# Designs tried in a protein design chat: VH-VL binders against L-rhamnose mutarotase (rhaM). Part 29

Target 1, 108 residues: L-rhamnose mutarotase (rhaM), of Ligilactobacillus salivarius (q1wre3)
Amino acid sequence: MTVRLGQIMHVNPNYYDEYEKRHSDLPVKFPEMKKALKEAGAHNYSIYLDKKTGTLFAYLEVDDMDKYKAIAEMDACKEWWAYMAPLMDTNPDKSPVTFDLPEVFHLD
Below, E stands for the ipSAE of ESMFold2; O stands for the ipSAE of OpenDDE; V2 stands for 0.75 times the mean of E and O plus 0.25 times the DockQ between their complexes.

## First folded at step 14 (VH-VL; framework fv_bebtelovimab)

Design i3 (from h7 with light chain T31R; at its last look DockQ between E and O 0.07; V2 from the best seeds 0.00; counts 0 for: placed apart)
Fold by OpenDDE, look of step 14:
Structure i3 (fold): chain C 108 residues (1-108), chain A 122 residues (1-122), chain B 109 residues (1-109)
Amino acid sequence: as target 1 above (108 residues)
Amino acid sequence: QITLKESGPTLVKPTQTLTLTCTFSGFSLSTWGMGVGWLRQPPGKALEWLAYIEWDDDKRYSPSLKSRLTISKDTSKNQVVLKMTNIDPVDTATYYCAHRRGYSEGFAFDIWGQGTLVTVSS
Amino acid sequence: QSALTQPASVSGSPGQSITISCTATSSDVGRYNYVSWYQQHPGKAPKLMIFDVSNRPSGISNRFSGSKSGNTASLTISGLQAEDEADYYCSSYAGDDTVFGGGTKLTVL
């Protein structure tokens, strides 16, 4: 079954452009990360930026949540997190501080 | 298998500085993502988080106690030290150190030491 | 006083199912993303029972389950047994700090 995820993160106001640019590096510099996301059935993955507040809104759909969750354990993911950490709010383990949002409405 | 053990004085006087040491095994603070935290529990009261330190020496403190707390690590000895200044009888509690999991484990404290009771009395 | 509010006590008979609630008193949505539950027997260190709202560490009985709805997380213990009698604490990690509930004393009648 497909799970829809809505998440809030925060990026440093000084790195809005860099944040966007570095995502273009994902498939090139972190191909294993992209592959893992695809294998987990991640799709319709989009991140929006509110440049007024530095708020990131991420939406994605995941077909296999177990595989998706396992991505966090991959070296490729940790490297990606380390790569992005200077730009955004992170936990001590360099994972992005993420606010999971409840889905309050859905229309197919 | 991860183990942690707290050591330090069990009796301290008011205004003194409390120094507690956590000695652990089964993991290393040189390993990416590893962290150790300190918590306490006054007798018959709730658990309270105090601080934690990460492999990269990043530190977090309880907002209410931050001014009194200093956490540090000696990776070579597998030790984490907590110092609390200006001790007061209200700080009487069982003090725990614990291994804290990362993102994939919800940042929970999965393994705890047995705790050490610290009594503050003149 | 705590950022997380738990009932002081709950009770149940063996075989019953009980639920312990943990309600966030703050409006900080992020603080309630990573909810953990700990079991503590008298004179013992806490034991992690649930992490990330609903996940069980290895070795933890499937009688323990966690859920969350809105600002309230819940620990459910099914098939209540005598050994389940203990204090239970909810916790939430918010990046900046970790907070605990006031604890709930579970009595098995």
Scores: ipSAE 0.217, ipTM 0.801, lowest interface PAE 1.7, mean pLDDT 93
Fold by ESMFold2, look of step 14:
Structure i3 (fold): chain C 108 residues (1-108), chain A 122 residues (1-122), chain B 109 residues (1-109)
Amino acid sequence: as target 1 above (108 residues)
Amino acid sequence: QITLKESGPTLVKPTQTLTLTCTFSGFSLSTWGMGVGWLRQPPGKALEWLAYIEWDDDKRYSPSLKSRLTISKDTSKNQVVLKMTNIDPVDTATYYCAHRRGYSEGFAFDIWGQGTLVTVSS
Amino acid sequence: QSALTQPASVSGSPGQSITISCTATSSDVGRYNYVSWYQQHPGKAPKLMIFDVSNRPSGISNRFSGSKSGNTASLTISGLQAEDEADYYCSSYAGDDTVFGGGTKLTVL
């Protein structure tokens, strides 16, 4: 069943424009990431930026959470993380520091 | 085995455009993750990065030199070309081209050419 | 001025360990960026010794090690040998470009 995800991350304020550019590169530079997201049924994937704080707000919907979680083990995902890491807060494995937000309201 | 070699003029006059060619073997710039950069080192001074170009034609330039630099590639000839306009005596340096592999390799330049000294007349 | 600061020179005797520091002048750059180390003998091209803070390329002696603490990266050379005498540069990938430190001349006494 489809799961709705809300997340926050943080980008270095010196690199807002580069963050946006590198995300636009994803389908071209990282086609295996696009394919894996599609296979997990990821859709309505939006990331919003608050330029006053560097806070990123992500929303997405996922049809298959097991496939979605498995993306983190792909070599292509590790390359994607490495590509984005110079722009944002990351864990030691280069994954973005991410805070999952509980859903508090939904309207059909 | 990856090799790179710089070629171009060794003596240039102020205001001219410097054109340097990097000819390489052992990899293709059509291969995912591959990139080639240009760097320089004035005599007795530190290394300075100038530009790089990636397999998908993505290009980046040193912010202080961006208006003077153009990087391009010819994948069929295994060549990368750097042009630097309005040359000045302060641009006298040894110029290197270097290979970069994948993003998970830390964006490091792992194999370098031997370098070519370019002298700008004063 | 360079965003990465290195001491101008360092010296040691054969068999000793020495450490070369590389300090980011901006905490954002040091926190968010990859660090690499290059060795350069006179008249020769630089050679990659360490990438991504602490990784050694194939063929690099384990006498060379790298680390980072806060905004300072360090290259440590153990069992110092005469051929280690060279210039050493740290570098960092800072968002969309590469930045080099000013270099450190290592003298083996």
Scores: ipSAE 0.609, ipTM 0.883, lowest interface PAE 1.7, mean pLDDT 91
ESMFold2 (binder alone), look of step 14: mean pLDDT 89; pTM 0.926

Design i4 (from h7 with light chain T31Y Y32S; at its last look DockQ between E and O 0.08; V2 from the best seeds 0.00; counts 0 for: pae E 13.1 > 2, placed apart)
Fold by OpenDDE, look of step 14:
Structure i4 (fold): chain C 108 residues (1-108), chain A 122 residues (1-122), chain B 109 residues (1-109)
Amino acid sequence: as target 1 above (108 residues)
Amino acid sequence: QITLKESGPTLVKPTQTLTLTCTFSGFSLSTWGMGVGWLRQPPGKALEWLAYIEWDDDKRYSPSLKSRLTISKDTSKNQVVLKMTNIDPVDTATYYCAHRRGYSEGFAFDIWGQGTLVTVSS
Amino acid sequence: QSALTQPASVSGSPGQSITISCTATSSDVGYSNYVSWYQQHPGKAPKLMIFDVSNRPSGISNRFSGSKSGNTASLTISGLQAEDEADYYCSSYAGDDTVFGGGTKLTVL
């Protein structure tokens, strides 16, 4: 069963370009992270930036939520978090502060 | 153990290009996450970051000095080279190269060379 | 490029505890959690004492500790010893660059 996720994060207003650039690094510098996401069946993964507020909106679809949740425990993910942490709001463990959004509408 | 050593001219004339070489051991810039940076310190002044280079040839420069700096690596020789153009007496400083910790290790410069004093004078 | 502000000097007597502050002077740049502290004795290269705000590299005395609150990071040296007399620099990695404070001269009285 595919689960749709909507998430809010925040990026430092001074690092919008760097944030985008570093996501381009994901498949190159962090291939294990990309692989993990793919194995979890993550698809249609997009992140949008409101440059007025630094608000990030992430949308993704996940086929295997168990595998997706397990990504957070992987070293690859922790390295990715560490890599991105200088640019955005993070928790003490360097994971991005994330607010899950309820889905209030969907049209196939 | 990691060691780094700076080499290059100790006296340069204004307008010249300064070329410094960092020779290191104990790690490889072919290893994921590895990085080497250059820093400097004018006599009696604070430390200043200049540039760093990563294993995948990703490079970053001090915004104020970017136009004058070029950092490069030779992984096979365990060397990192810094070039600074249009040298001025204000660039007189002790120049350090240092090993940079990986991402999950906090990005800090944990091992430093002894530094080399570069004096710019006509 | 962000700027970090340190006191020019601090002093303490042997056995005392002292704290050196490092404050981000620009509100435009978020104060990264990648804060490091370096110790530098005269004529020597800097030595990493604290990384990632509060972590000590191997071999660093537990007398050195780091913390952060808001836009101010702090280095605390407990049980002050004569050998601690040195310059101390804070550093922060933010975005794509590294910045240093102006340094603090610690005098052990």
Scores: ipSAE 0.733, ipTM 0.917, lowest interface PAE 0.7, mean pLDDT 94
Fold by ESMFold2, look of step 14:
Structure i4 (fold): chain C 108 residues (1-108), chain A 122 residues (1-122), chain B 109 residues (1-109)
Amino acid sequence: as target 1 above (108 residues)
Amino acid sequence: QITLKESGPTLVKPTQTLTLTCTFSGFSLSTWGMGVGWLRQPPGKALEWLAYIEWDDDKRYSPSLKSRLTISKDTSKNQVVLKMTNIDPVDTATYYCAHRRGYSEGFAFDIWGQGTLVTVSS
Amino acid sequence: QSALTQPASVSGSPGQSITISCTATSSDVGYSNYVSWYQQHPGKAPKLMIFDVSNRPSGISNRFSGSKSGNTASLTISGLQAEDEADYYCSSYAGDDTVFGGGTKLTVL
């Protein structure tokens, strides 16, 4: 079943433009990441930036949560994380520090 | 099979530096995403996280103890070492080292050593 | 440990289900998917029972289940057995450190 995810991450304020640029590089430099997201049924994936705080607000929908969670085990994902890590708050394995937000309203 | 074992002194005097060694097998700290943490539990009290070190030598410390802690690793010996300076009787506890995997396992401490009791003389 | 609050004790009879709560005082901690539960018998090291709120490691009985609602994570143990009598700790990872709850003593009556 399709799951809606709302998430918060943080980018270093010195790197807002670089963050956006490196994301635009994803389909070119990390094509297996694009493929893996598509195969998990990730769609309507948007990331919004509040430049006053460095807060990133992500929204996405995922059709197959098991495949989505399995992306973290891929070499391509580890390389993508390492590529993005200098720009943002990361966990010890370079994954972005991510906080899930509870959905408090939904309208079809 | 992952195993970890703590070693070091069981009795220390105040103001000394406590050095604890975690010797492990069944994984390598050169493996991407692997980590080892140190925790403690004073007698009859709750667990408290102290520090961890990752495969890429990233190090994190409990904020309240950061100035007293140093963590390091020797991947060729499968060892992680924790040093705690300026020991005080309140530091009497059982000390544990524990294995930790990355994002896909929720950064949980999945395998623990048996623990070693360190008593600080008064 | 002021950041994660657990009841000091809980009890149940063999065969019953019980639930142990773990409530975060910070909204960032309460939104984390990195909630874990540990079981600790006297004199033994803690054992991981649940990670990522609701996932069981291999070899953990399906009598143990986890959930989260708002700032509160819950561990539910169904079909209580004498061996379940132990201390239970929740923990949460939020970016830079790991915080443990104060622990809950489960007594099987």
Scores: ipSAE 0.000, ipTM 0.621, lowest interface PAE 13.1, mean pLDDT 87
ESMFold2 (binder alone), look of step 14: mean pLDDT 90; pTM 0.931

Design i5 (from h7 with light chain V29I T31A; at its last look DockQ between E and O 0.69; V2 from the best seeds 0.67)
Fold by OpenDDE, look of step 14:
Structure i5 (fold): chain C 108 residues (1-108), chain A 122 residues (1-122), chain B 109 residues (1-109)
Amino acid sequence: as target 1 above (108 residues)
Amino acid sequence: QITLKESGPTLVKPTQTLTLTCTFSGFSLSTWGMGVGWLRQPPGKALEWLAYIEWDDDKRYSPSLKSRLTISKDTSKNQVVLKMTNIDPVDTATYYCAHRRGYSEGFAFDIWGQGTLVTVSS
Amino acid sequence: QSALTQPASVSGSPGQSITISCTATSSDIGAYNYVSWYQQHPGKAPKLMIFDVSNRPSGISNRFSGSKSGNTASLTISGLQAEDEADYYCSSYAGDDTVFGGGTKLTVL
């Protein structure tokens, strides 16, 4: 069963371009992270930036939520978090502060 | 253990290009996450970061000096080279190369060379 | 480029605890930053004392500790000893570059 996720994060206003650039590094510098996401069946993964507020809106679809949740425990993910941490609001473990959004509408 | 050592001219003339070489051991720039940086310190002044290079040849430069700096690596020789063009007496400083920890390791310069004093004078 | 501000000098007597502050703009420190502290004795290369705000490298005395509140990072040295007399620099990696503070001269009275 595919689960749709909507998430809010925040990026430092000084690093909008760097944030975008570093995501282009994901498949190159962090192939294990990309692989993990793919194995979890993550697809249609997009992140949007409101440059007025630094608000990030992430949307993704996940086929295997168990595998997706397990990504957070992987070294690959921790490395990615560490790489991105300087640019955005993070928790003490360097994971991005994330607010899950309820889905209030969907049209196939 | 990690060691680094700077080498190059200790006296250069204005307008010349300064070329410094960092030779290191105890790690490889083929290893994911590894980086080497260059820093300098004018006599009696504060430390200043110049540039760093990563295992995948990603490079970062001090914004104020970017136009004058070129950093490169030779992984097979365990060397990192810094070139600084249009040298001026204000560039007189002790130049350090240092090992940089990975991202998950705190991204700090944990091991430093002894530094080499470069004097710019006509 | 971000700027980190340190006091020019601090002093303390043996056995005392002293704190060195490192202040940046809110935008610099408000988000997660990798803050490091370096000790430098005269004529010597800097030595990493604290990384990632509050972590000590192996071999560094537990008398050295780091913290951060708001836009200010702090290095605290407890049980001050004569050997602690040195210059101390804070540093921050924000993603685009690395910046250093102006340094603080610590005098042990």
Scores: ipSAE 0.723, ipTM 0.919, lowest interface PAE 0.8, mean pLDDT 94
Fold by ESMFold2, look of step 14:
Structure i5 (fold): chain C 108 residues (1-108), chain A 122 residues (1-122), chain B 109 residues (1-109)
Amino acid sequence: as target 1 above (108 residues)
Amino acid sequence: QITLKESGPTLVKPTQTLTLTCTFSGFSLSTWGMGVGWLRQPPGKALEWLAYIEWDDDKRYSPSLKSRLTISKDTSKNQVVLKMTNIDPVDTATYYCAHRRGYSEGFAFDIWGQGTLVTVSS
Amino acid sequence: QSALTQPASVSGSPGQSITISCTATSSDIGAYNYVSWYQQHPGKAPKLMIFDVSNRPSGISNRFSGSKSGNTASLTISGLQAEDEADYYCSSYAGDDTVFGGGTKLTVL
């Protein structure tokens, strides 16, 4: 069953343009990440940036949450995290510090 | 196994364009994650990063020197070329090219060439 | 961007441990996650000793270790040996460029 996810992350305010550039690189530089996201049924994946605070708001829909969670174990994901890590708040393993948000409204 | 070697002129005059070639073996710049950087070290002074180029032709330049630098590659020849315009005596240094691997390797330069000294005359 | 400050020189006797510091102004989220250390003997090219703060490349002695606390990274050399006498440079990748410290001359007494 499709799950809707809302998440907050933070980017360093000095690197907004670089964040956009590097994120646009994902399909080209990291094709196995694109493949894994598609295999999990990730779609309608958007990330919004509030430039006043450096807050990133992500929305995506996922058809297979087990496959989606398994992406974190992939070598390609480790490389993707390392590629993005200089620009944003990360955990020791270079994954982005992420806050899950509860859904409070949905309209079909 | 991985080796890099710098080549180019050792003596240049002010205002000329310096062209340096890095010839390497043991890897290909068509391989995912591979990159080559250029650095320099003035005699008796610290290292300074100049530029690097990646397998997918993504390029980065030192902000203070960006207007004078051009980096390019020829993957079929295993070469990376750095051009620096409007050479000045302050540019006298040993120039190094160096290998960079995968982002999870910390963006580090893990194998360096021997370096080539470039002297800028007056 | 941020400068990296290293002491100009440090010294130690064979068998001792020494530490070389690398300090920068903290101005970036996750700043200095990608700190590297290079050893350079006179007349030779730099050699990578530590990457990503604390990781050793294959073939580097476990006498070399790296750490970070706040905006200061450290290279520690245990069991100091004569061949450790060299210049040592820290480097960081922050945002989209690479910055080097001024270098530290290690003298083994």
Scores: ipSAE 0.601, ipTM 0.883, lowest interface PAE 1.6, mean pLDDT 90
ESMFold2 (binder alone), look of step 14: mean pLDDT 89; pTM 0.924

Design i6 (from h7 with light chain D96R; at its last look DockQ between E and O 0.71; V2 from the best seeds 0.00; counts 0 for: pae E 11.6 > 2)
Fold by ESMFold2, look of step 14:
Structure i6 (fold): chain C 108 residues (1-108), chain A 122 residues (1-122), chain B 109 residues (1-109)
Amino acid sequence: as target 1 above (108 residues)
Amino acid sequence: QITLKESGPTLVKPTQTLTLTCTFSGFSLSTWGMGVGWLRQPPGKALEWLAYIEWDDDKRYSPSLKSRLTISKDTSKNQVVLKMTNIDPVDTATYYCAHRRGYSEGFAFDIWGQGTLVTVSS
Amino acid sequence: QSALTQPASVSGSPGQSITISCTATSSDVGTYNYVSWYQQHPGKAPKLMIFDVSNRPSGISNRFSGSKSGNTASLTISGLQAEDEADYYCSSYAGRDTVFGGGTKLTVL
């Protein structure tokens, strides 16, 4: 069933433009990532940037959370994380440091 | 099968530097996404995370203990070393090393060593 | 003061279900991003029971389940057995730091 996710990440303020550019590369340079996201039913995926703080807010909807979580084991995902890692706060495995936000309101 | 074992002194005097070695098998710290952490548990008290080190030599320390801790690895020997300076009786605890997995496993400590008791007394 | 608060003890009879709570003392964003639960029998190393809030490692009984609501994570043990008597710790991984709760002693009556 579809899960709505709200998440916070952080980008280094010196690299806002590079973040946007590299993220736009995902469907072209990392086509296996695009395919995996589609297979998990990830949609309405938007990332917003607060340039005052470097805070990124992501919203997405996911139909199959198990498939979505399994993306992290793909070689393509590890390459994508390594590609983005110089620009943002990352965990030891180069995944982005991510803070899940509780949903406090929803209107269809 | 992943195994880890702690080694080092069991009795240490105040002000000394404690050096603990974690020797592991069943994985390599040269493998992407692998990590080892150190934790401790004073007798009858809660678990406390101390530090971890990852495959790419990325390191993190407990904020309250950061000034006293150093973690390092020797990938060729499958070892991770923790040093804690200026030991005090409050540091008496069982010390554990543990295997840590990445994002898809929630960064949990999934396999632990048996632990080694370190007693601080003069 | 930011910490994970667990009840000091809980008890139950064989066959019952019990729940152990783990509450952040601060409402900081991301405090419960990655919650894990560990079981520890006396004299033994901790054992991972639940990771990422609700996932069980291979070999862990489905009698153990995890959930989260707001600032509180919960470990539920159904069909309580004598061997479940142990200390239970929650932990969270957030901002690259790991924090443990104070632990809960489970007594099986």
Scores: ipSAE 0.006, ipTM 0.657, lowest interface PAE 11.6, mean pLDDT 87
Fold by OpenDDE, look of step 14:
Structure i6 (fold): chain C 108 residues (1-108), chain A 122 residues (1-122), chain B 109 residues (1-109)
Amino acid sequence: as target 1 above (108 residues)
Amino acid sequence: QITLKESGPTLVKPTQTLTLTCTFSGFSLSTWGMGVGWLRQPPGKALEWLAYIEWDDDKRYSPSLKSRLTISKDTSKNQVVLKMTNIDPVDTATYYCAHRRGYSEGFAFDIWGQGTLVTVSS
Amino acid sequence: QSALTQPASVSGSPGQSITISCTATSSDVGTYNYVSWYQQHPGKAPKLMIFDVSNRPSGISNRFSGSKSGNTASLTISGLQAEDEADYYCSSYAGRDTVFGGGTKLTVL
């Protein structure tokens, strides 16, 4: 069963370009992270940036939520979080502050 | 298994500085993602978060008590210290230290010390 | 006063199901990002019962469940037992701060 996720995060206004740039590093510098996402069946993963507010909107679809959730425990994920942490709002463990959004509408 | 234990004076006078030590085992604050927090509970009252410290020495304080609180760690001793200045009788409470986990556990305090009652009286 | 509001007390008979609500009183978007529930017996330290709204730590009875709807999180205790009599606190991690509800005293009749 595929689950659709909508999430809100926040990036520092001084790092809009860097935020985008560093995502290009994900497949190259963090191949295990990409692999883990793929293995969890993550697809149609997109992040949008509202440059007026620094608000990030992430949308993704996940086929295996258990595997997806387990990614957070991986060293590769922690390294990715550490890599991105200077750019954005983070939790104490350097994971990005993320607000899950309720899906109020869907059209196939 | 994780254990935590609070130590320090159980009786302090007003205006003094309260120093509490949390000694823990079962984890290390050199480990990525680990955190320790302090909380308190006045007799018959609700729980209140005071502060926490992370493995990377990042610190957070209760907004209302920030000016009075200092949290620090000694990783080699597995200890976290909380200092609270300008103590007042209203600060009489049971003080807890607790292990706080990360994302996977919703940043909850999963393991607590037994707590130590600190009475502030002249 | 607290950012999270709980009923002062709830009661139920053995075998019944009871629910404790926890409602955000602030407009902070992050107030209910991560909701936890703690059980506390008299003279004891709090015990984590639910984390991240609906997850149970290992060893916690499946009689305890958590949910959230809108700005209200709920702890449900099914098959109420005498040992469940305790104070229950909801908590949330918001904006790198931790906040607690005022607590709810559960009485088993």
Scores: ipSAE 0.439, ipTM 0.859, lowest interface PAE 1.1, mean pLDDT 94
ESMFold2 (binder alone), look of step 14: mean pLDDT 89; pTM 0.924

